# Ledger of designs, part 33: VH-VL binders against Small ribosomal subunit protein bS1c (rps1)

Target 1, 263 residues: Small ribosomal subunit protein bS1c (rps1), of Porphyra purpurea (Red seaweed) (Ulva purpurea) (p51345)
Amino acid sequence: MTKNNESFTHRNFAAVLQKYKYDLNLGDIVAGTIFSFELNGVLVDIGTPVSAYLPIQEVSSNQELNNFNSLNINDTREFFLLDYNVESRQLILSIRRLEYIRAWKRIRQLLAEDSLLDVRIKGFNKGGMIVNLEGISGFVPNSHLNNFSKNTSSTNKFIKLKLLNVEEKSNNLILSHRRALIAQASSNLIVGNIIEGVINQITPYGLFIKAGNLKGLVHISEINVKQVERIPSQFKIGDTIKAVIIHVDKKQGRLSLSMKHLK
Below, E stands for the ipSAE of ESMFold2; O stands for the ipSAE of OpenDDE; V2 stands for 0.75 times the mean of E and O plus 0.25 times the DockQ between their complexes.

## First folded at step 17 (VH-VL; framework fv_masavibart)

Design b6 (from b1 with heavy chain K98R; at its last look DockQ between E and O 0.60; V2 from the best seeds 0.00; counts 0 for: pae E 6.4 > 2)
Fold by OpenDDE, look of step 17:
Parts: sequence; C-alpha cells; structure tokens
Structure b6 (fold): chain C 263 residues (1-263), chain A 124 residues (1-124), chain B 110 residues (1-110)
Amino acid sequence: as target 1 above (263 residues)
Amino acid sequence: QVQLVESGGGVVQPGRSLRLSCAASGFTFSEYAMYWVRQAPGKGLEWVALIWYDGSYKYYADSVKGRFTISRDNSKNTLYLQMNSLRTEDTAVYYCARDLYYDFWDNPGAFDIWGQGTLVTVSS
Amino acid sequence: QSALTQPASVSGSPGQSITISCTGTSSDVGDYNYVSWYQQHPGKAPKLMIYDVSDRPSGVSNRFSGSKSGNTASLTISGLQSEDEADYYCSSYTDSSYWVFGGGTKLTVL
C-alpha cells in the first residue's frame, strides 16, 4: 500500500491548531499529531491534556485500507471527533468519518455541476448496476442502463454516468447511463431532425426505438394511426422506422420521437 | 421517511365532483410516476390512474375514463385526482401510490409506497 | 377490466408453507414479468411483498417468494406465522389496461 495518498495533506501542527478552539465537541473536526502506535490504534495529540485515540477501524472508509500503512509518527492531520470513551477517558477520533463527509461534499458538488462522470462498476443485480463514486456505493437502475449488457467482465471497469438522485441521509446514490448517453450525443440531437432506428420494445403506450446507443420513445399519441387507443399490430420488434425528434429531456435522458410529422 | 398522505375524501351525492390530494414527502417526487388505486368496501384493489413523472402523459382505467383527471404539482410535491360525475360504484378508499422505479418510461414497476387512503362515499 | 384470478381463501398451520396462485392471460401475466404481490391487513394500506415476479423489496422477509409459469404467477409463504394472516393481491402489467389486480386471497393461519 502506498503511504502517499494524494488527497492527504500534512499540515504544520502549530498552524493547524490555531484554527481550532480547544472547546471540543463531538462532531468537531480537530487537528492532531500522531505520536504513538498501539496494537489496535494510534495515539494522537490534539492539544488536550489527555491523548486522543484513533482506532484502526476508523482509519479509512475502505476496509482494505484499515491499517497503519498510511500513518506515520509526527504526522499532523485533521480528525473527526467521533466519541468519548468513559473508561479510558479518551476522545475517539475518526478518519473514516471525515472521508465520508468529504465524499458526500464532493458528490453534492458533482451533482451541482451535472458533469459526466467516470464511475467504477462494482457489479450487477437483478435491478441494475452497482457502482462506486467517491467511495460511496451507487446504483444504476435497469431503466437507465439502456441496452447495456450486464456482463461480469465489466466489473471494475469504468463507465460514463451522470447523477440522477442524491440523498445523503439515506445514503442513496442513483446514477444514469441513459442521461450520460444523451449528454454525449446532445450536439447531434436536434429537434425536428429525422432519426432512424429499430423497434426494440412495444408497450401499450408507445414504441421504443433504438438508434445506435440511444433509446427513444414514440408515444402512442405520436403515431399516425386512425385509432390511437392501441398500438397497431403492424408494428413488430425488429422493424426499422423513421421518426422526428420532438423533445430531448436531458434531465431524465429521454428522447421523444414522432411519426406524425414524417413526410 | 418516505410518506404519502391522502386527503379530500368525504360523502357526496351522485353526479357531484370531488378532488383528492396526495402529499408526498421523503423522496424526489418529480422523478416518480404516481398512481391512484381504489378499494370498495369489502372488495379488492382496482387501479384507477397513472401519471408520468412530469405529468406529460396520463392513463386511466376504463371505469373512470372521461370522468376522472389525474394531475400533479411537482413544486408542491402533490398528486391530485379530480373526480367528476361520481357514481355509487365509485365509493371506495382511494390510495395514492408511488412507482417502484425512478421512471415509468420503459420499465413499469410496482406500487412500492402507499398512503393510508381516503374514503370517498357516493350515496343519495 | 377483468381481474386476475386468485383463490378466494387459503389456510395453513404455523410453520407450514402455502402457495397462492394468480392466473392471468397471455396479455398480462404470460407476456410480462411485471407481476407484483401485496399484503393487506384489515384496515391497513397494502404493502408490496414481491415485484417483478420474484424480487423482494428491502425489509420483506425471505419467507415470501414469487414465481411464474405460463399465465400463472404464484406467491409462496414458507414458515407460516400468525402475522401472515391477511389478504393478498397479485397485480400485473397488461397490454390493454396498464395495470390489473387479482381478486384477492384471504389467508388464514390456523
């Protein structure tokens, strides 16, 4: 394990401590200097008469990194004040909690920016794709995977996604491949243009058309038929059709198509 | 923390109108398709209506088509059911429900979250 | 709108396994894997127990399982408990009506 985490910055003890009041409360972020290794944790000087304690299980949000390899004597860094141990009369510190806080802060920022993200695939289940973003487990529903083939060989690879829903309190992170695809193709998706694709799904409410890696919907109301109550039986999966782009929903990654305006 | 709360039920005469509301909380309301489902006293469940996440499309059971209107105000996290020309057979507990999936677009889900329901009684 | 066909009632003793059937047509249960099951206790709202034929929502006991063969979906409850006494409804996506429910099954625990 590489001791140098690019995200970790050592700070001068005196300079860092000046930023903090010595009226310490649980939940505070405090500066401290590691000065001793113990069997199951490290002792940290946080400027109090009693040393603080960082348990080994609080070293990282990644369980594989819950070891002392990233820590050195005389390292000065920030810690989260997690708890107070009454028996040992020690403050309990956490790096894991800090990482968690920072991860969600970053996720909120990413959400605000609405950028395309490279996200690591962790696996698949019946409902969709399991991914990891900033150390947080996320989910891509099947409905937002388009025609993505669930293959175990894709595990640990990266995929372009966009955030769909973020809820920190419930640790809920939902992402969309569909949104990402629309975003990537946005310059080529012009309302009024004709697109050609293959019917890949027929529902009572419309025809789903696959055009390249994109998926569009011809709603039943946009089919030029005398009776718009039901999808005509003339349409079959596998049929190639042309349709006009009538709307691009970038927020949901949806492409709306019409067959009424075809000349 | 996800919750749906129906309101607006009551006793009305045949031919009258009633508007039901469903207040949503604890989730991003604007991302989900929503449903109305009703249950007559001592009877089974009946699907009534579906509305897309953005309100762009609405679907109704044949039994209420032309009489009921489903709508939503995403800014208020509220689902509505306007019931016109009410009939005695419309007497039921009306439930609002959320779709299981984040969108109805190409993958219909199930009714994963239900309100407690509001009773509508249509009687002379 | 024609309802899916369920038995009116099913009974079992604690610890036993029971199965509730839900029979539709090729236009609903047979054609789609969008079958869901709901549990309803008296005076309460329905609760989703199974979706997509056999998937369980978080918090639902693994004693509940779903399957489908042809036009018939089935809900199996293993290790029957007194708390399982309730009405059970199946539902399916349909070509004609979007959603349809079964008539419901009353489960009695003896």
Scores: ipSAE 0.440, ipTM 0.740, lowest interface PAE 1.5, mean pLDDT 89
Fold by ESMFold2, look of step 17:
Structure b6 (fold): chain C 263 residues (1-263), chain A 124 residues (1-124), chain B 110 residues (1-110)
Amino acid sequence: as target 1 above (263 residues)
Amino acid sequence: QVQLVESGGGVVQPGRSLRLSCAASGFTFSEYAMYWVRQAPGKGLEWVALIWYDGSYKYYADSVKGRFTISRDNSKNTLYLQMNSLRTEDTAVYYCARDLYYDFWDNPGAFDIWGQGTLVTVSS
Amino acid sequence: QSALTQPASVSGSPGQSITISCTGTSSDVGDYNYVSWYQQHPGKAPKLMIYDVSDRPSGVSNRFSGSKSGNTASLTISGLQSEDEADYYCSSYTDSSYWVFGGGTKLTVL
């Protein structure tokens, strides 16, 4: 008649707390006071007769802070109700899970505000830059770095970025320096105005020019070429050119230029 | 998780039209340039068309220019190929493919994700 | 436009290294670094093995390497295994704003 299954479901957890006359559920945030250090964690008083335990690996999302030196007896704070351990008869708490939830809530808020951010550089790979935002790792693709120099000496320095895409479930946090630079310069980026820039990159589909810290594309269709010719034979990196702003994509941070509309 | 699925292939007579579709999932479709590549039975790969992330620029192989139109609907995560005035030499498996880089802005990349293909047979 | 030139076939024994060539012009392979290589098993879609001349995507064995000299790009497969038996295609973006493929090379593992 009785079930001999030691696994707990959300319903089984609620039944245990109901037996003790408490209205707590897995996923609740509770206040508690650390009162004892144990071998692999700490005991926390959350105001119930059931013992509550914070494993040391659940102290922080920063694994370097998962040690006893980061905790103090009589600290009072909030905890996430993570699980119930049937063998030890303890509620299992987490600070790490709570930090994660709050970090992603803040990140979604920053995206909604379209905030210009100062973000710490963690490093680089072949595809771009690794950054740290709100304790979460983020990525800036090479195409969104403009002319920013990828150099290990830049690690731990700050860079102006905007959030481009976020997805909590996949831990996908994509940021853009290109979009931040366009936003900072936006009062000077008027369609129809002429800018002067230096050819920074030559591709088969056009010329990328540097105008200050901005990068713009003169697509091959916007070059005044009277017949099809090879771009490397007509232009060199370092050449100064003038171009008209024909489009500013503020969302993606793209500046489109034309040499056909001069005069 | 990233996936491309082609549809719309079939058997058609020369001079007729077909429209191919490619449904994208598992990535932010509107940020990537997209391609059509074809392979005639027993033959090699042939690039057909390219479209930028926002549809602003489109490029075609000489063999299809003026007859085929690439397009995209970023709200539906769908790439299209309208094939008009079909010829027997257009018979092939048609693949859609995604460019390697997050966008085509600074650099063309490569065909990093491919669909399984859809067969178009043009026969009289 | 014109296809890149690859040998029709190459062969090698298990454990050996083989090289597949891809010859173009200054308008594609020579002046630009957009060469990519694809492996295709029968009845399957191609798989990207090398991009930007010499870079490997995640999940591709370091037995595969790419290089370029002049107008010729090369794919080298070291430590040849029976599973490497497939068709291999090179491709490059050209200064006429389109991609071109090589004719393909059938690799046979003896």
Scores: ipSAE 0.021, ipTM 0.545, lowest interface PAE 6.4, mean pLDDT 83
ESMFold2 (binder alone), look of step 17: mean pLDDT 90; pTM 0.934

## First folded at step 18 (VH-VL; framework fv_masavibart)

Design c1 (from b1 with heavy chain T28I, light chain S96R; at its last look DockQ between E and O 0.60; V2 from the best seeds 0.00; counts 0 for: pae E 6.4 > 2)
Fold by ESMFold2, look of step 18:
Structure c1 (fold): chain C 263 residues (1-263), chain A 124 residues (1-124), chain B 110 residues (1-110)
Amino acid sequence: as target 1 above (263 residues)
Amino acid sequence: QVQLVESGGGVVQPGRSLRLSCAASGFIFSEYAMYWVRQAPGKGLEWVALIWYDGSYKYYADSVKGRFTISRDNSKNTLYLQMNSLRTEDTAVYYCAKDLYYDFWDNPGAFDIWGQGTLVTVSS
Amino acid sequence: QSALTQPASVSGSPGQSITISCTGTSSDVGDYNYVSWYQQHPGKAPKLMIYDVSDRPSGVSNRFSGSKSGNTASLTISGLQSEDEADYYCSSYTDRSYWVFGGGTKLTVL
């Protein structure tokens, strides 16, 4: 039997720190002072006898190869303790990883606060809109865009969104324009009030109504007919109709409408 | 990894009742519409029931209206099918399925991910 | 009788392209109907192959394509392989029955 090669880096790191009685672990956030620039990184003093190194690729999540412009000798700041390099015998630090961790903490806070956000449009695909929030790529499904027109001229412009679903482990960040629009209009959306809109979409289960930038559903059970008839023969895209607001789902940004018992 | 696991199938006499369950994992269950679809031995697929993400709307095939009830418990990530007044014609493998689209709201999607199925046999 | 009509069987040789049809009324397979296609191997659950007439979910080979013309939806499988041997079902969301399935088509690879 020989040395445990699979855990050599972990074992060596633990042995060094234990010898000098430092209680540091990979994944810790440590304070350090930048004291020297090298070709591919900077040397950092974190208060240990072991050399600590910040590679240039670990400076920023939106990094540039030859840009140490944000870093100065004798600056003190926090770093993420990323790894231990056995060949160079150096602790490897990261600012990029720290920024990522803090971005996700902020995103979770924004979700908990149910915050209305101004978010930069990055682009579009068949399924929806791609955005950037706190340096993290996010997605707005087509159903959550309402009447917003997808076109490349909107790239780099801002859109009002709310977070809908957040899962850091799977890197899932889902946002909603529909929910943001309902939230902004919520004080004016009163159950029992009449809204006028234009039929935008006809489905077998109901009619989708466009009222300005809002979209609502008149479910087939909420259509006032003597006998059950096919929806397409009764209604046409572009027709103006009146309907009563019967429910506002703020979480999903859904507006439920009824045409029953209108005069 | 999205997974759906049906349970509660078995052999039952005509006129009796049976409750099926479908345990969901790997997705946010409360955001998706859910389905029951069945397949009689050697036959094709037949849609049975649909329930919206919040349970606000429930839809049934004509062959089961008044006898079957679809329901969900979003706190337990579980879909149910209560089958009453069972007939020999109800003999089938019963699948639960997740809708394709995030939020069934304005587009019916498709039967995206299916469970393994549970066999219900109605005979005397 | 199913609202959607499919051929009972089709066959082809490896490397061929085959097409499976799914025909209904304008209310079942029309401008506003969402058509999807499912593959089912013996003893297995169905698998979604095509949705919204022509779109493929992630992980489905581009050998599978869908189209619609008039009141007929079509599933085309190019470069036929032995693993494609299965039953295929079309489905549509309709105003009469909500979801309906076609009767199914057994694909045999020769």
Scores: ipSAE 0.028, ipTM 0.537, lowest interface PAE 6.4, mean pLDDT 82
Fold by OpenDDE, look of step 18:
Structure c1 (fold): chain C 263 residues (1-263), chain A 124 residues (1-124), chain B 110 residues (1-110)
Amino acid sequence: as target 1 above (263 residues)
Amino acid sequence: QVQLVESGGGVVQPGRSLRLSCAASGFIFSEYAMYWVRQAPGKGLEWVALIWYDGSYKYYADSVKGRFTISRDNSKNTLYLQMNSLRTEDTAVYYCAKDLYYDFWDNPGAFDIWGQGTLVTVSS
Amino acid sequence: QSALTQPASVSGSPGQSITISCTGTSSDVGDYNYVSWYQQHPGKAPKLMIYDVSDRPSGVSNRFSGSKSGNTASLTISGLQSEDEADYYCSSYTDRSYWVFGGGTKLTVL
């Protein structure tokens, strides 16, 4: 809705409300009772002389669920006051918007709690894993997928994740498997401890070590490599390596290891 | 919309310093490695510097090592390039670029998004 | 930092396919799949066309494809169009933890 349409709608709505001496505003959450089904929506009694209307498209954020199957006559529930239709002289309600608001509220709470979450896998793309949390589509970047094979068979399964970044305005939800794994193993991850793992990836900037379900990085600066020697010449995938934990970044789920500190 | 906007370019004398800024928008800045790439007039592209998403690691081209410093303020969504001891050969359009991938963990990505560049001219 | 080797120029007629080579060493193109290709029109910033040797960003035409053999990466442009006339640069991450660019190739559409 263009800014102009919003202003007009607000003005009209305010005028209508003033006429009937009701203190309602667009954006309010109102209680209402469903009293009639129409072809494309539901009539709702919200206690005003003006009838309220719930369009079928506003029943759910999921298009597949935009049907009347979950609604019954005489059901009383909360609705979001979305708009005022001047032509029909009806208040427009939304369950979809209400669910959306509640979902994000919950997500914000979850973020604050920094809890381990069971999240449903919805699919995969080139960039990572698509998931669903509280009805909101989230994303797990590849870099935050630790030792996870993208398999279509994983779709609709649940995975332990932690929130990484939440941006409601952009409807962006970023989660991390890596963070979750680190969190789960946190009690065992003590700086200064030696861990043993297997090199599972060699990069120009370091060695990735798999220790159980954890992934640690031995940065090139933490390897006693002669300046003239290449990492690939000294190490092979599959090699068992001991390293010292030098840093645990719980926020990013990053485990930093060192081979220099091995006595 | 993902956008990078460079600023701070201008004309300076050899030996002087200049600080470039790159304002990022439209993406989670703190989750991406960032780059500086420069292009001398009529010449090719030259990689200048890389900084990890959290600033934990910085890398430089040999041509600028010891003179340039890459940094970032994630709270401001801004990338910086402090250029000291400027030389005539540093004359170029300087681009900031975003890495393709979240985090610089599994793999380096590519220069996904570029700014329009800012011209730095070092002349006596 | 040794630049990757590209031909200075290539040309083709509309509708044709052309290939631009990018030759590096085992320290960059050979041992790693961190090769990317960029298109640059005059007075414009570069645009990512190919990454990870052969992957294509969203919005990039499927006429652009990438491959690698040994120490040489290749960009192929099929169905050449006038708008494809530009400079093309390859890049690769290296075992020295830096990025290197090719010298660039000027593509002319005849």
Scores: ipSAE 0.606, ipTM 0.815, lowest interface PAE 1.0, mean pLDDT 90
ESMFold2 (binder alone), look of step 18: mean pLDDT 91; pTM 0.940

Design c2 (from b1 with heavy chain S30D, light chain D52Y; at its last look DockQ between E and O 0.67; V2 from the best seeds 0.00; counts 0 for: pae E 4.2 > 2)
Fold by OpenDDE, look of step 18:
Structure c2 (fold): chain C 263 residues (1-263), chain A 124 residues (1-124), chain B 110 residues (1-110)
Amino acid sequence: as target 1 above (263 residues)
Amino acid sequence: QVQLVESGGGVVQPGRSLRLSCAASGFTFDEYAMYWVRQAPGKGLEWVALIWYDGSYKYYADSVKGRFTISRDNSKNTLYLQMNSLRTEDTAVYYCAKDLYYDFWDNPGAFDIWGQGTLVTVSS
Amino acid sequence: QSALTQPASVSGSPGQSITISCTGTSSDVGDYNYVSWYQQHPGKAPKLMIYYVSDRPSGVSNRFSGSKSGNTASLTISGLQSEDEADYYCSSYTDSSYWVFGGGTKLTVL
């Protein structure tokens, strides 16, 4: 809705409410009772002289669920007051919006708790994994997918993840598998301990080591490499390496390792 | 929308110092490596510096090593370039750029988003 | 820091396909896939067109494609349009832990 339409709707709504002396505002959560089904929506009694209308499109955020199967006559439930239709002189309700609000509220709580989450895999793209949390589409970047093979067979399965970033305004939900793995292994990840792993990636800036299901980085500064020699000349993928844990970034799920500290 | 806005450019004499700033918005700043890239008038692009998401690692072009310092304040969503001992050859439009990927830890990405640049002129 | 080698200029007619080469060494383009391409119009900031040799950012036309063979990366622009007239730069991450750019290629649409 364009800003202009919103302003007009608000004005009209306010006028209607004033006329009937109801203290309702757009954006309010209201209780209502379903009393009639129409072709494209449901009539709801919210205690006002003006009938409320729930469009079928506002029944669920999932388009597949935008049907009346979950609604019954005489059901009383909460609705989001979405709009006022001047033409029909009806208040427009939404369950979809209400669910959305609640979902994000829950997500914010989950973020605050920093809990390990069971999240459903919805699919994959070039950038990472698409997941669903509380009905909201989330994303796990490749960089936060630790040793996870993008396989279509994983679709609809659950994966342990942690929240990385939550941006409600942009409807952006970022999660991390790497963080989850680090969290799960946290008790065993002590700075100063030696871990053994296999080089699974060589980059100009360091060696990535796979230790179990964990991924660690030995930065080039933590390798005794002669300045004139290239890392790829000294190491091969598949080599077993011992390294000392020098830092554990739980927030990012990053394990920093050193080969210099090996005596 | 993702936006980078450079500031701090101007005209300075050789040997002087200048500090550039880059204000970032529209993305989680502390999740991304950041870059400075410069372009002399009528010339090509030159990479200047890289800083990791948390500032843990910094890298510089040989041409600026020892003179320039890249830094960031994640609480302010701001990237900085302290330029000391400026030379005439440092004259360029300086661009701030965001890395494509979350952090530099997994893989280097690319210069995903660029600012409009700020002009630094070093002249006698 | 050695720059990647690009042709100084290329030209093509509307609708044609052109290719811009970017030649590096085994220490950059050859051994790694950290190659990106940037488009720059006069007086504008560069725009990322290709990353990781052949991947396209969101919003970039599918007319732009990237490839690599040996120490040479290539940017191909198909269905050339007038708006494609710009400078193009390749870049690669290197063994020395720095980014390097090509010298740039001026594309003229005839």
Scores: ipSAE 0.668, ipTM 0.845, lowest interface PAE 1.0, mean pLDDT 90
Fold by ESMFold2, look of step 18:
Structure c2 (fold): chain C 263 residues (1-263), chain A 124 residues (1-124), chain B 110 residues (1-110)
Amino acid sequence: as target 1 above (263 residues)
Amino acid sequence: QVQLVESGGGVVQPGRSLRLSCAASGFTFDEYAMYWVRQAPGKGLEWVALIWYDGSYKYYADSVKGRFTISRDNSKNTLYLQMNSLRTEDTAVYYCAKDLYYDFWDNPGAFDIWGQGTLVTVSS
Amino acid sequence: QSALTQPASVSGSPGQSITISCTGTSSDVGDYNYVSWYQQHPGKAPKLMIYYVSDRPSGVSNRFSGSKSGNTASLTISGLQSEDEADYYCSSYTDSSYWVFGGGTKLTVL
């Protein structure tokens, strides 16, 4: 009642095409012409004697768009060779898989260009924000959201992001709001200049400072040694402080500050 | 399917060195802080070291400061602990652990996922 | 001393609720919300049960709950089961040491 696994299907596909002297492999992208609609799919001519079939569920990644409205008889376009069905003797095609491959190619190009992006918010989880870029789900970690409020009213709105890392095989698409904000402000962030901000968070390793939508860290090593009291007893959330910019990490969107250089 | 696998434990003499490795898979390794935690036989847990996701900051327990070095190779998804000048009191099972939150920039989390540990025995 | 104090042992019958305490100072449990709890069965690695005082990882039963009052954090296990018999450790991020653990509590299910 079950089909052969992919390895068996893969060998069957190769044997069929080799018998007919066609140089096609599963995973190839082929051109084809739509010539007939059936109840649950579309027949496609790819230039072989073996029938090629596009099932309705392989039209789009969005299940609500799994219909034939975007397809016309005699349309010539590219398809992904997904599988071979032994019982129907048909090559199985996919537009869904092709669009996925092309989306990841565009995403890798955007990463290489270090592009500033407007990306749709899909929702949130405990670790961060979930987004949609080119139809692919992406993730913005909490540490890369800065002062952005996580709430459901933001769903389907857009946010400025930059890509941090992409890995198609593991479905990892990581983005940063923090990096985008630093990039937009970087011409005004000069090492040695004084920035004034409000203490937003106190941790054992330092103070996080809010300056507009930017977030900076005064690491504990950059606070004057003369202080014998604990950080929470010396500083309060909401206090305004001045600090010197000592480093701007554009890749990770970090703004490093120091209170030792003030006099 | 987050997985951490420690290796490099064994029996060594006092004063010698040993290097532990922790192979990581199933998550974006270069976005998480990593830890070493140890447990002497019949004793409780003791935090040993912490390294930020990019290696920019490293922190050590007082008991190992100056003798142990935490490091990472993000291209190989591997965490290391170089243990020098080993003492009998360093005898323990050594665990690596992944932090709960990405980056560890502004939000320390917890010891989320642990490896199974590797035993280090220091005896003459 | 270890920065966090736990009772050496606690016991309860199946179906009962028990509470394990973790007492620190203002420099850890009192001022910060970084308390976490770990379960460890003999010969096995610890498992995260509670973080941020009261949050549960998605795979952890809601029978486990956490709270704090002043300098004392608490882990409560309701509906006690034989599988819950283990060592339990609390941990906190601190002002002067980045992480400290409690001494551990052995839970015995009668």
Scores: ipSAE 0.212, ipTM 0.615, lowest interface PAE 4.2, mean pLDDT 84
ESMFold2 (binder alone), look of step 18: mean pLDDT 91; pTM 0.939

